# VH-VL binders against Protein PLASTID MOVEMENT IMPAIRED 1 (PMI1), part 27

Target 1, 154 residues: Protein PLASTID MOVEMENT IMPAIRED 1 (PMI1), of Arabidopsis thaliana (Mouse-ear cress) (q9c8e6r131to284)
Amino acid sequence: LVRIGMQKLSCLLSVEVVAAQNLPASMNGLRLGVCVRKKETKDGAVQTMPCRVSQGSADFEETLFIKCHVYYSPANGKGSPAKFEARPFLFYLFAVDAKELEFGRHVVDLSELIQESVEKMNYEGARVRQWDMNWGLSGKAKGGELALKLGFQI
Key: E = the ipSAE of ESMFold2; O = the ipSAE of OpenDDE; V2 = 0.75 times the mean of E and O plus 0.25 times the DockQ between their complexes.

## First folded at step 8 (VH-VL; framework fv_bermekimab)

Design m3 (from k7 with heavy chain I102Y; at its last look DockQ between E and O 0.53; V2 from the best seeds 0.00; counts 0 for: pae E 11.1 > 2)
Fold by OpenDDE, look of step 8:
Structure m3 (fold): chain C 154 residues (1-154), chain A 123 residues (1-123), chain B 107 residues (1-107)
Amino acid sequence: as target 1 above (154 residues)
Amino acid sequence: QVQLVESGGGVVQPGRSLRLSCTASGFTFSSYGMHWVRQAPGKGLEWVAVIWYDGSNKYYAESVKGRFTISRDNSKNILFLQMDSLRLEDTAVYYCARDQPYTLFGEWYMDVWGQGTLVTFSS
Amino acid sequence: DIQMTQSPSSVSASVGDRVTITCRASQGISSWLAWYQQKPGKAPKLLIYAASSLQSGVPSRFSGSGSGSDFTLTISSLQPEDFATYYCQQADSFPYTFGGGTKVEHK
């Protein structure tokens, strides 16, 4: 029971799905979506509206929001910052009408984003507000990339 | 029993320097970040500066940057504010305040305040 | 810098009244917001931290809400000792900044 004595933090994860770009011409016309879910379970998964590939790009321009919680051990003053339990999220591009296609999966640990934000504040006096992600794709989408922006609110 | 007591305020001429002190008691001073906050007569609160528990980091309001220096002596439980090149607009009651020990994301709240020391200027 | 706009500047109220004070940040500050109470000739007192967490020893009639850029301090039933000036403060990034204050006065 790892969570005994730990506190629960409510968090809103924001995922601005910008675009899947530099896609092979063979993907033109294909409807794509982006899915974000907890790594450990598909429950609570969110996904973008379908977007067709045109000229090698699917421009989603959509923001997804995920309500979640993170467990942590309370801080003991400024010299002993809070310790957060890992909270990994899974990101992947999928074809709406061809679910058998795989384009790769990426994992981001929310606790690491939180930790980075804390460190940025403590050392620079400024908070990290956004993380730009640009991930390479695989399979039929090899050579392409998925661009999105992450953020969180407490 | 937790207490902060400011001293060093008084009447000063523009351009001169003044050193404020804040003596802490009733808690482990070296474990807490400390703030200076000032309030001009009849006006609102203005954050001035903060210093880490171990003095490793400091930040200042733009209005005092380059003129004021926050420091501390943990062996004596004293917080300092060295004020150089004083201006008329620096007229205020200066409060020292303890940073709340609870923190998650590096935010700082001030849970204990002194009663303040007044800095004014002679004409 | 982050500007904190507090409203109203003053409010006249009676004992037993519900009082609401608003604070707006010039940009999103998540829940990094505190409320302080200050009585004449006295130092400020921390009431609420992290937007909605009640400081130890503070009466439950005080509550804070909000996230992002809009925040509210509520006194559910004003007591005689609550007539004072209240300030919000963002703790999102340095330099820290306060709202202009709200004076709660006798009607």
Scores: ipSAE 0.657, ipTM 0.869, lowest interface PAE 0.8, mean pLDDT 94
Fold by ESMFold2, look of step 8:
Structure m3 (fold): chain C 154 residues (1-154), chain A 123 residues (1-123), chain B 107 residues (1-107)
Amino acid sequence: as target 1 above (154 residues)
Amino acid sequence: QVQLVESGGGVVQPGRSLRLSCTASGFTFSSYGMHWVRQAPGKGLEWVAVIWYDGSNKYYAESVKGRFTISRDNSKNILFLQMDSLRLEDTAVYYCARDQPYTLFGEWYMDVWGQGTLVTFSS
Amino acid sequence: DIQMTQSPSSVSASVGDRVTITCRASQGISSWLAWYQQKPGKAPKLLIYAASSLQSGVPSRFSGSGSGSDFTLTISSLQPEDFATYYCQQADSFPYTFGGGTKVEHK
């Protein structure tokens, strides 16, 4: 639909994929990747290069960049803050050679990161530069975790 | 016409106090953060202080912390800088400046400046 | 505090010249950088915000680029009214800090 009354903000989402850690021994030798995509449109989907699990860890140390738009209604200067349309991204770990394995899915709404950044500057005079994420994995990776660092640029 | 006009500068003795005023017109003053920035004669710009649109938060440069107080009266559209325990190094033209309008990621740039008021010292 | 190193400190240039001014932050500041122009005896004027966005009413011969720690202001064809001092300013965190200035002078 047409976004009547909304402004368009061009953003670059940065995702530093650090590692998948504490993986069970049954996963050693698997090649893993991390995929990030828009939840609703699939536009801008990216993934890491494959990384092999060794001793319970896949150390990606790779940064992904996703171009996107976020729509918002501007603040009116009379105490009504900017309101952002949701921009959810889907994150998941996958096994390149064993696609039947599921390790859980995680959603981050970029609009909420933007709102938090605006709020911190407005209230505390500091910008949030980076969000450290540590997500529990499920399925065959239960007990493991996925470590990411998120950021955005305009 | 968006406008900022500073006043209250003058010649003072070290250790004395001075209060600067900045009168705003042509925009909704209570919707904007405000800054003081100073410039010593022949020198570069130095940020001094900021105050939130509602007066809720204030920040100061280390060189003035504890001596200067930024404040505002939103009913009169006036920004103030109370300068106590003045030192020779406080000699400067003092500018008030408005944050850019409430826009995403631009709110801490100074888009409108006054013409400044000079603070100097006599021995 | 974030230190802003601006270079050169001065440039001698003629009308029509391309002028490039650089600014380096002591730590990453994303795109939270502004450029100001100041003429003698006048208040600074905002030229560019968010590293590359032109302020309303600023001529298109001015452009900004960069992200992270290294930023550039470019005047594509210098005009007589462009002789001035230019300052960069980081807006990433308090205290806000300015570069030392670059004076663009008539050759």
Scores: ipSAE 0.006, ipTM 0.563, lowest interface PAE 11.1, mean pLDDT 85
ESMFold2 (binder alone), look of step 8: mean pLDDT 91; pTM 0.934

Design m4 (at its last look DockQ between E and O 0.12; V2 from the best seeds 0.00; counts 0 for: pae O 13.2 > 2, placed apart)
Fold by ESMFold2, look of step 8:
Structure m4 (fold): chain C 154 residues (1-154), chain A 125 residues (1-125), chain B 107 residues (1-107)
Amino acid sequence: as target 1 above (154 residues)
Amino acid sequence: QVQLVESGGGVVQPGRSLRLSCTASGFTFSSYGMHWVRQAPGKGLEWVAVIWYDGSNKYYAESVKGRFTISRDNSKNILFLQMDSLRLEDTAVYYCARDQGYTLFGEWYYGMDVWGQGTLVTFSS
Amino acid sequence: DIQMTQSPSSVSASVGDRVTITCRASQGISSWLAWYQQKPGKAPKLLIYAASSLQSGVPSRFSGSGSGSDFTLTISSLQPEDFATYYCQQADSFPYTFGGGTKVEHK
């Protein structure tokens, strides 16, 4: 599908994977990773190095970078902000040695983060390009959280 | 040199049609919304219509809705105003104007920053 | 439609005078107001956008202020080239609407 007439914004999505925490004792000793990829394809997927669960926590402290493009139509008339084409990314925790285990999946649309950043600058004069996230896990990891910080660069 | 040049004005009979053109040069036409604004002789300015940079959205003043059609050809850098069912009240100089737009992360702009010289539409009895 | 009321309709002034033109919207338009200058036989020229932002290439003697419903254009020291008609225009919502104009004439 060709993006005729839209402008292209070249972005670097940054994902600081902090920790998976409050994990059940049954998960201690398990090696975990975090994968980030485009929702529609596995192309350009990146993942953390394995991190072993100790005392209910896997402390990744690793930053992932994903190159991507976000297309947008500029505002014209009526004071409307630019409209960004959706750019969803899929995030999930996985067990390196037990890939049949599912811990839940999360989708973040980079276009919505960019839109929020533009709106904060416009209406509050605040530059916001970093978001702290804590996501509840499911399956064997129910009760646990995945902590990460999302950002983008242009 | 950023420039807009209107053409297609002239003398017309009531109830007839006329097509105005606006040729853009010196900037990336396909990145900007465009407006038509008219001014009756001795009168103030009246906004007529707008079209988005890609042609996706169009808005019209109530006085011309259903009779006028704004359109664009981005491959040729031309803006059009098709004027049907013309009335004496449509007598004016017609200007095309570039929407200023806004910056992605900076100041917001809400004005018409480039204007053509205008083309006159009048009537014969 | 948002009605834009300009005052005065005309002003006689001398070179060096401070000139203030007002514009009132029939409802709140935040800061989405532009000011234009028009000389006879010429297209309008954008002076001020977003109520107070000076367009590139416009002399610093021009300034705009206001928000909500009440706006002003000020020329701090009138120059010979400033004799013209001035229009305000709201850009809050379609249809865009202009004020009736203010003609600045030399005495």
Scores: ipSAE 0.000, ipTM 0.507, lowest interface PAE 12.0, mean pLDDT 85
Fold by OpenDDE, look of step 8:
Structure m4 (fold): chain C 154 residues (1-154), chain A 125 residues (1-125), chain B 107 residues (1-107)
Amino acid sequence: as target 1 above (154 residues)
Amino acid sequence: QVQLVESGGGVVQPGRSLRLSCTASGFTFSSYGMHWVRQAPGKGLEWVAVIWYDGSNKYYAESVKGRFTISRDNSKNILFLQMDSLRLEDTAVYYCARDQGYTLFGEWYYGMDVWGQGTLVTFSS
Amino acid sequence: DIQMTQSPSSVSASVGDRVTITCRASQGISSWLAWYQQKPGKAPKLLIYAASSLQSGVPSRFSGSGSGSDFTLTISSLQPEDFATYYCQQADSFPYTFGGGTKVEHK
């Protein structure tokens, strides 16, 4: 119902999982993974390969790709850019062999990233955008951080 | 209900002047660029002029440049087309049209998404 | 100015037929192209903008494709209400220019 009159934008979300770093020594040897999923459902969730913590760091160096759609309403003239429906994704670090451990969850709304791109009036003409993310971790990984690069293309 | 209503058309003599009006309702008029497009009887569409949402920019077809003036009153939701030095070849139904202005990733795409029903301008024999 | 060459000028078709209309720009216009439908005695109606984006409320049997100089409007299955004249229009630069139109009429 809410999508009546709206347009659908197909895009490819890329998540370059760089590393989990500055992890406590107590995590050394632990196999970690990074999960990216839609906030509303686990369907379509994507995960990195496991990576062991060594010297306080897990270097994933892996890129995840997620096909997704974003719905939007057309712009209402100059100064009124397209309005996108919220499209939140969850990002979290997990321990492969100790899934009871939680290190925090982060939410990124893809529509906000797109909206930001529109609002900044980027005239480069590129259909690819990228954002660097550094998120603090919690729980046993308190003091550590997860480094990602988010991008999308249409 | 989004609507555009043209007025001011009629029968005129060559060389005379005529002012067309287009009254907008149902949307924020000041947020949209507006166009005039005309269509001679039995012919295709011809773009005439455009004015930006705030009136800051205007462009004209070469065929009307120097003779026609597009303007707007955003306080009254009215678009105007002042037509001077009218010629027989100006015979047409004149439409006003809203430019929807679509912004995506810093690029603008345009399309005239709302049209009036037009007003006819003809000449006396 | 950018010239828009539209073809064919007319096409006879039956309900259920696939109809294809082409539009060629005299120079590259990226995706700044719109398609309109006009019925006799009525104002034009926007169908497609940005070459391939379907305007809200327009049936999905209409589709647009192309980029650069060559563009196509397709009606996958012609309906009775689709008999009309169709125009392409470039929005790359002023002055805006329309194609000559294509009349889709009953066979």
Scores: ipSAE 0.000, ipTM 0.597, lowest interface PAE 13.2, mean pLDDT 88
ESMFold2 (binder alone), look of step 8: mean pLDDT 91; pTM 0.934

Design m5 (from k7 with heavy chain N57R; at its last look DockQ between E and O 0.46; V2 from the best seeds 0.00; counts 0 for: pae E 8.7 > 2)
Fold by OpenDDE, look of step 8:
Structure m5 (fold): chain C 154 residues (1-154), chain A 123 residues (1-123), chain B 107 residues (1-107)
Amino acid sequence: as target 1 above (154 residues)
Amino acid sequence: QVQLVESGGGVVQPGRSLRLSCTASGFTFSSYGMHWVRQAPGKGLEWVAVIWYDGSRKYYAESVKGRFTISRDNSKNILFLQMDSLRLEDTAVYYCARDQPITLFGEWYMDVWGQGTLVTFSS
Amino acid sequence: DIQMTQSPSSVSASVGDRVTITCRASQGISSWLAWYQQKPGKAPKLLIYAASSLQSGVPSRFSGSGSGSDFTLTISSLQPEDFATYYCQQADSFPYTFGGGTKVEHK
C-alpha cells in the first residue's frame, strides 16, 4: 500500500569484508563468518566463508554481493530530489561452531547510502564510490572491530 | 513546441571574448538544468558546462574552466555562455541542451538540443 | 575524469542488419549512461538513458544494455534512417564525457 505510485530500483549491494581485528586472544582458533541480510527477513542472506582467528585477527578479504530492490518516488528536475524508501540491512559477525555467541549487530540503510551518493553528486559533482565501515564488536569479541567496505551499483 | 535556439556565434580573434545565447520556448525554462555541449568540425561531442535550474550550481569541463562562464536569466528564458580568452581549439558548433525531465538518481541526460551556433577564428 | 571508449569507430552495414556498438567506461558508472544519435548537420538526439531505458518516441529496434563499465547499444534491424553517428555519454560524474563515436555507414 505504501509503495503505490513508487518505482522499483534494482540494486546490487557490494560488501567487501576486510577483517575482524583486535580480537581477544581467547578467540584465537575460532572460525568466524560475516553475515549480511535484509533486516526484515533472513531470506537472501549471504555470508563469508569461514575464517579462523589468528593472532587476534580474521582476514576475510572477501566480497559479498546482494541483489535487492529499493523503492523510490521519482524526482522532477534538479530541484526535487528522489525520495527513497528505507532499505535496512543487518551486518553481524558470527562463530561458525558456536552460533550461540553474539558479537553485536549493525544496521546500514541502503537508501541512505544512495541518498548520500545523490547528494554528493549534486553538491560536488562526483559520486561516492565506497563507504568504509569500522564497527566495534561486543560479547566475547569486545575490544575488537569489524572492517568492511560498502558499495552499490544501480 | 519545445525548442532551443542558439545565437551569438561567429568569427572571432584568439584571445577575444564572445557571448553565446540560447533562447528556450515551449516549456518551463526555470524548472530545468541546462547544458552547453560543443563539437569541433568533424570531431565528437564534448560536454562544456551545466547550470542548475535556479543557477545555484555550475560545473565546467576542465578545458574551459576559468575562461567560460555559464549563466541564465529565467525571467527571459535565456541561457548564456560567456567565453573569454578564446583559443583556436575552442572552434566548434556550440549546442545548448535541456536536462531530461525524468530525474533518476542525480544524473541527468540531455533530451532537447538546439541546432547549434558556430564559433570560428580568423587568421 | 571518466574516459569513455567506443568500439568500433565505424561499421559498414546493410538495411536489416543487426548492429552492435560497445562503450566502455574507465571506471564503474552503474547504469548512468546515455546513447545519442547524430546525423550530419543536425543536433544529437537522445536514444537511450539510464543504460537501457528507451527515450520516448524512439523505435523499439533500439536497445541498450549493460551496467558497471561495459555497455552496448543494439539496433536489431537497421533501417535506412539509422545511418548516423552514435555516441555514448556517462552521467555518473561531472565533467560529463562522451565516447568517441561510432559511424554507421552503408555497406
Scores: ipSAE 0.607, ipTM 0.864, lowest interface PAE 1.0, mean pLDDT 93
Fold by ESMFold2, look of step 8:
Structure m5 (fold): chain C 154 residues (1-154), chain A 123 residues (1-123), chain B 107 residues (1-107)
Amino acid sequence: as target 1 above (154 residues)
Amino acid sequence: QVQLVESGGGVVQPGRSLRLSCTASGFTFSSYGMHWVRQAPGKGLEWVAVIWYDGSRKYYAESVKGRFTISRDNSKNILFLQMDSLRLEDTAVYYCARDQPITLFGEWYMDVWGQGTLVTFSS
Amino acid sequence: DIQMTQSPSSVSASVGDRVTITCRASQGISSWLAWYQQKPGKAPKLLIYAASSLQSGVPSRFSGSGSGSDFTLTISSLQPEDFATYYCQQADSFPYTFGGGTKVEHK
């Protein structure tokens, strides 16, 4: 029970899947999806609707939401900042009709996003609203990129 | 019993100075951020300033920047607002308010307010 | 800074009425919004934080909704003690800013 003595924070991770772009011509016509899930389990996974590649791009323009909990030790007035337990999420592009293809996997730890937001508020008086992510793809999609915008709500 | 009590308001002349105090009781003052908020007679609320629990950071509304100084004495549980170069536009009831406890985001909402102290000007 | 536009400026209502107050931010503030109640001669009282979370001791007839730029405070069945002025406040970034207020008054 690694959470004894910690507080529970209920979070909603938001993922705006913008596009997979600069894809090789050999991928035109494929139906692609983007999956987001907790790294430790697949039962909290969400994915986009399939999007067909045309002229080297799959324009998803879809927002995904995934519920989770993050545990933390509260900050105190003696200068000890809040300390968050890791909460990694796995992101990957997949081909609906060719699941054997791998295009790379990416991990984002929600606890690090939360920590950055806390630091921005503490030092600058502003909350971070959005993280723009642009990830290089691999395998048959090498040279392409996956564009996302991440956020969270409490 | 959480309580905030403002004092030091009164009638002043334009261009003069005034120092407001806010005495805190019933909670660990040094663990909380503190705000000043003012309200002109018959008008809405205007946020004035904030100070971190340890005094390390301060922010001001543009309307008071360079004229007002927020400070705190954690050993005496007192929040201060030094008001210099007072203008007629500074006429208001001044409230001190407690920010939420230091937690994940500090709950940047003002959960406990004092009763206010009035600052006005003589003709 | 972030401007908060509150509507309506006043509402005439009777006990038992449903009252709806809106607040619009000049830019997206996610859910970083609070609602306050202020009675004449009294300090403001926090009702709702984080757009929809009820502060301890606030009756369940009060509810908040919205995210992004558009927010709503609802009183499901107005009670005599609810005649007051209501303010929204963004807590997204400094300087904190308030809406202009909505006076809920006896019809």
Scores: ipSAE 0.012, ipTM 0.604, lowest interface PAE 8.7, mean pLDDT 86
ESMFold2 (binder alone), look of step 8: mean pLDDT 91; pTM 0.935

Design m6 (from k7 with heavy chain F105W; at its last look DockQ between E and O 0.63; V2 from the best seeds 0.00; counts 0 for: pae E 10.6 > 2)
Fold by ESMFold2, look of step 8:
Structure m6 (fold): chain C 154 residues (1-154), chain A 123 residues (1-123), chain B 107 residues (1-107)
Amino acid sequence: as target 1 above (154 residues)
Amino acid sequence: QVQLVESGGGVVQPGRSLRLSCTASGFTFSSYGMHWVRQAPGKGLEWVAVIWYDGSNKYYAESVKGRFTISRDNSKNILFLQMDSLRLEDTAVYYCARDQPITLWGEWYMDVWGQGTLVTFSS
Amino acid sequence: DIQMTQSPSSVSASVGDRVTITCRASQGISSWLAWYQQKPGKAPKLLIYAASSLQSGVPSRFSGSGSGSDFTLTISSLQPEDFATYYCQQADSFPYTFGGGTKVEHK
């Protein structure tokens, strides 16, 4: 895994897990967590503390941080933009006491967030600092949604 | 050697205009974004303006917006600052500065600076 | 505008001392912060970019740390050539802004 001509950027992905909402009544009392990991490995995976479902909602209000590196080819001084290597992360809701339940999986590529932030600054003179995500759930949680706020730090 | 040399400073009356120049040598000027930064005598640094490598974008400090214009001539390796409607509070040494090319991420760090040119006023 | 508050305004120090300078942003700026050194009558010189990356040719006794809103510049063992004024600069949003400066003086 040699990356000739590429530079390494140390990043901190921040994930504010807001809530799982609009859950069916059959899920009340269940303890839920949210896991975030690199798509290719469980090493360095992080998860929320368990949050019990009450009245169709699990209100996490917890921020997770994942340290990683993003490799990139530097911008050419002749106006060629930097090229970032993909850095996909996997996000999923899970039930602590019933891990056989599946509620769907979602992928976010950190390189795309970085690219958007760079482009916004370069072309608009402003940064995007936060990406609000509202993902539909599946399986037993069908009709519900998972609300997150993503960001990164260098 | 990478070098930036400012010129065009001097003594002027308030309300008048000046044009500052910054001549670049020792590097491919058209590949770099450029800044103007000023420093009043005995005071700290104040960022003034930036222009992209190709002139496509320009940004200004609020204190100079509408009065100052940054521009560049890539064929002659010259950066300009046109200063109109000059005020006494514009008294400063004006520096031109080059950004780092490897930091073209949406942040700008000034790795090469000129020696500065002084703008002052008479009554 | 992002305001950069730098402290202290001055430091009296001797050769060999460890010197720490702090810089606070009025809002989060990730790691988009630079440190500059300026000697009287001279242009500023870039020391550190991206909060902690050492510019080429800068001695390793200089280091930067921090992210978000709070940042530090450290000189591990002050040398005679390090007596100067130091500025932080945020590079998160236009207009770019500098801290007020910290003058490091011989005791």
Scores: ipSAE 0.005, ipTM 0.579, lowest interface PAE 10.6, mean pLDDT 86
Fold by OpenDDE, look of step 8:
Structure m6 (fold): chain C 154 residues (1-154), chain A 123 residues (1-123), chain B 107 residues (1-107)
Amino acid sequence: as target 1 above (154 residues)
Amino acid sequence: QVQLVESGGGVVQPGRSLRLSCTASGFTFSSYGMHWVRQAPGKGLEWVAVIWYDGSNKYYAESVKGRFTISRDNSKNILFLQMDSLRLEDTAVYYCARDQPITLWGEWYMDVWGQGTLVTFSS
Amino acid sequence: DIQMTQSPSSVSASVGDRVTITCRASQGISSWLAWYQQKPGKAPKLLIYAASSLQSGVPSRFSGSGSGSDFTLTISSLQPEDFATYYCQQADSFPYTFGGGTKVEHK
């Protein structure tokens, strides 16, 4: 109902999973993965290949791609830019062989990334092409951090 | 009925100044960003400058930055291009073009063009 | 600045032919790409925007495809009025930049 009259944008979200770093020694040898999914549903979720923690780090060096749609109201001239519906994605680190472990969850709204890109274009004449994310971890991974690079393409 | 008409072109000496005008009609001028695009004789298109609907932002090609000034008078539906320190390489037909609001990303393409005004140089 | 490279610079074709023009950007520009048609002594005309969206009033024989850095304009069946020069233009960032153009000529 909310989407009546709105337009649909096809978008490719890219998630470069760099590494989980500064992990406690107790995690060494543990196989980890990173999962990216829509917040509202696990359908279409993507995840990295497993990576073992060594010396407090899991170096994934892997890029995930997610095809998704974003709904928006069309722009009406320069004075009325397009308005995008929220499109939140959930990011979390998980243990492959210990799914009961929780290391925290992070949410990124794709619409906010799009909006930021539009704003930067309007005010600076250049688009944002990449967002560097560095998130603190919790639970057994407390003290660690997950490093990602986000991008999108239409 | 939507129309853009350029004027002010002519023959000029190097180093001199020239002011081009573009008169808009048939649409709400103040709601659209405007561009200048030029084309040297027998050559391709070269984007020159853009100005926001309210004049709040302006961008220029490097080749004209510091020499050309884009401006507008929304009360009169006129777009201007003040060209100072003119060079031989500025020889071209100068087009004004309207931004077309698109549905994506708040971006605009040039959907309406004038017929252009020619700027040449005397030897 | 983003450089746009068009190919070919010219193409000889006959009425009814399928014509394909390519545009390559020096970096990824997503789908922020337009195609224009220009006839001698006339102003350019917008054909395609956002890489694949057909401008209102433009015949369906024109189509655009591609994303990222490689784009294509296709005329499925060339008509007499289609002999002209075509330009691609990136709208990713300022300064806007055009391709060098492709002249579609009579064979």
Scores: ipSAE 0.615, ipTM 0.859, lowest interface PAE 0.9, mean pLDDT 93
ESMFold2 (binder alone), look of step 8: mean pLDDT 91; pTM 0.935

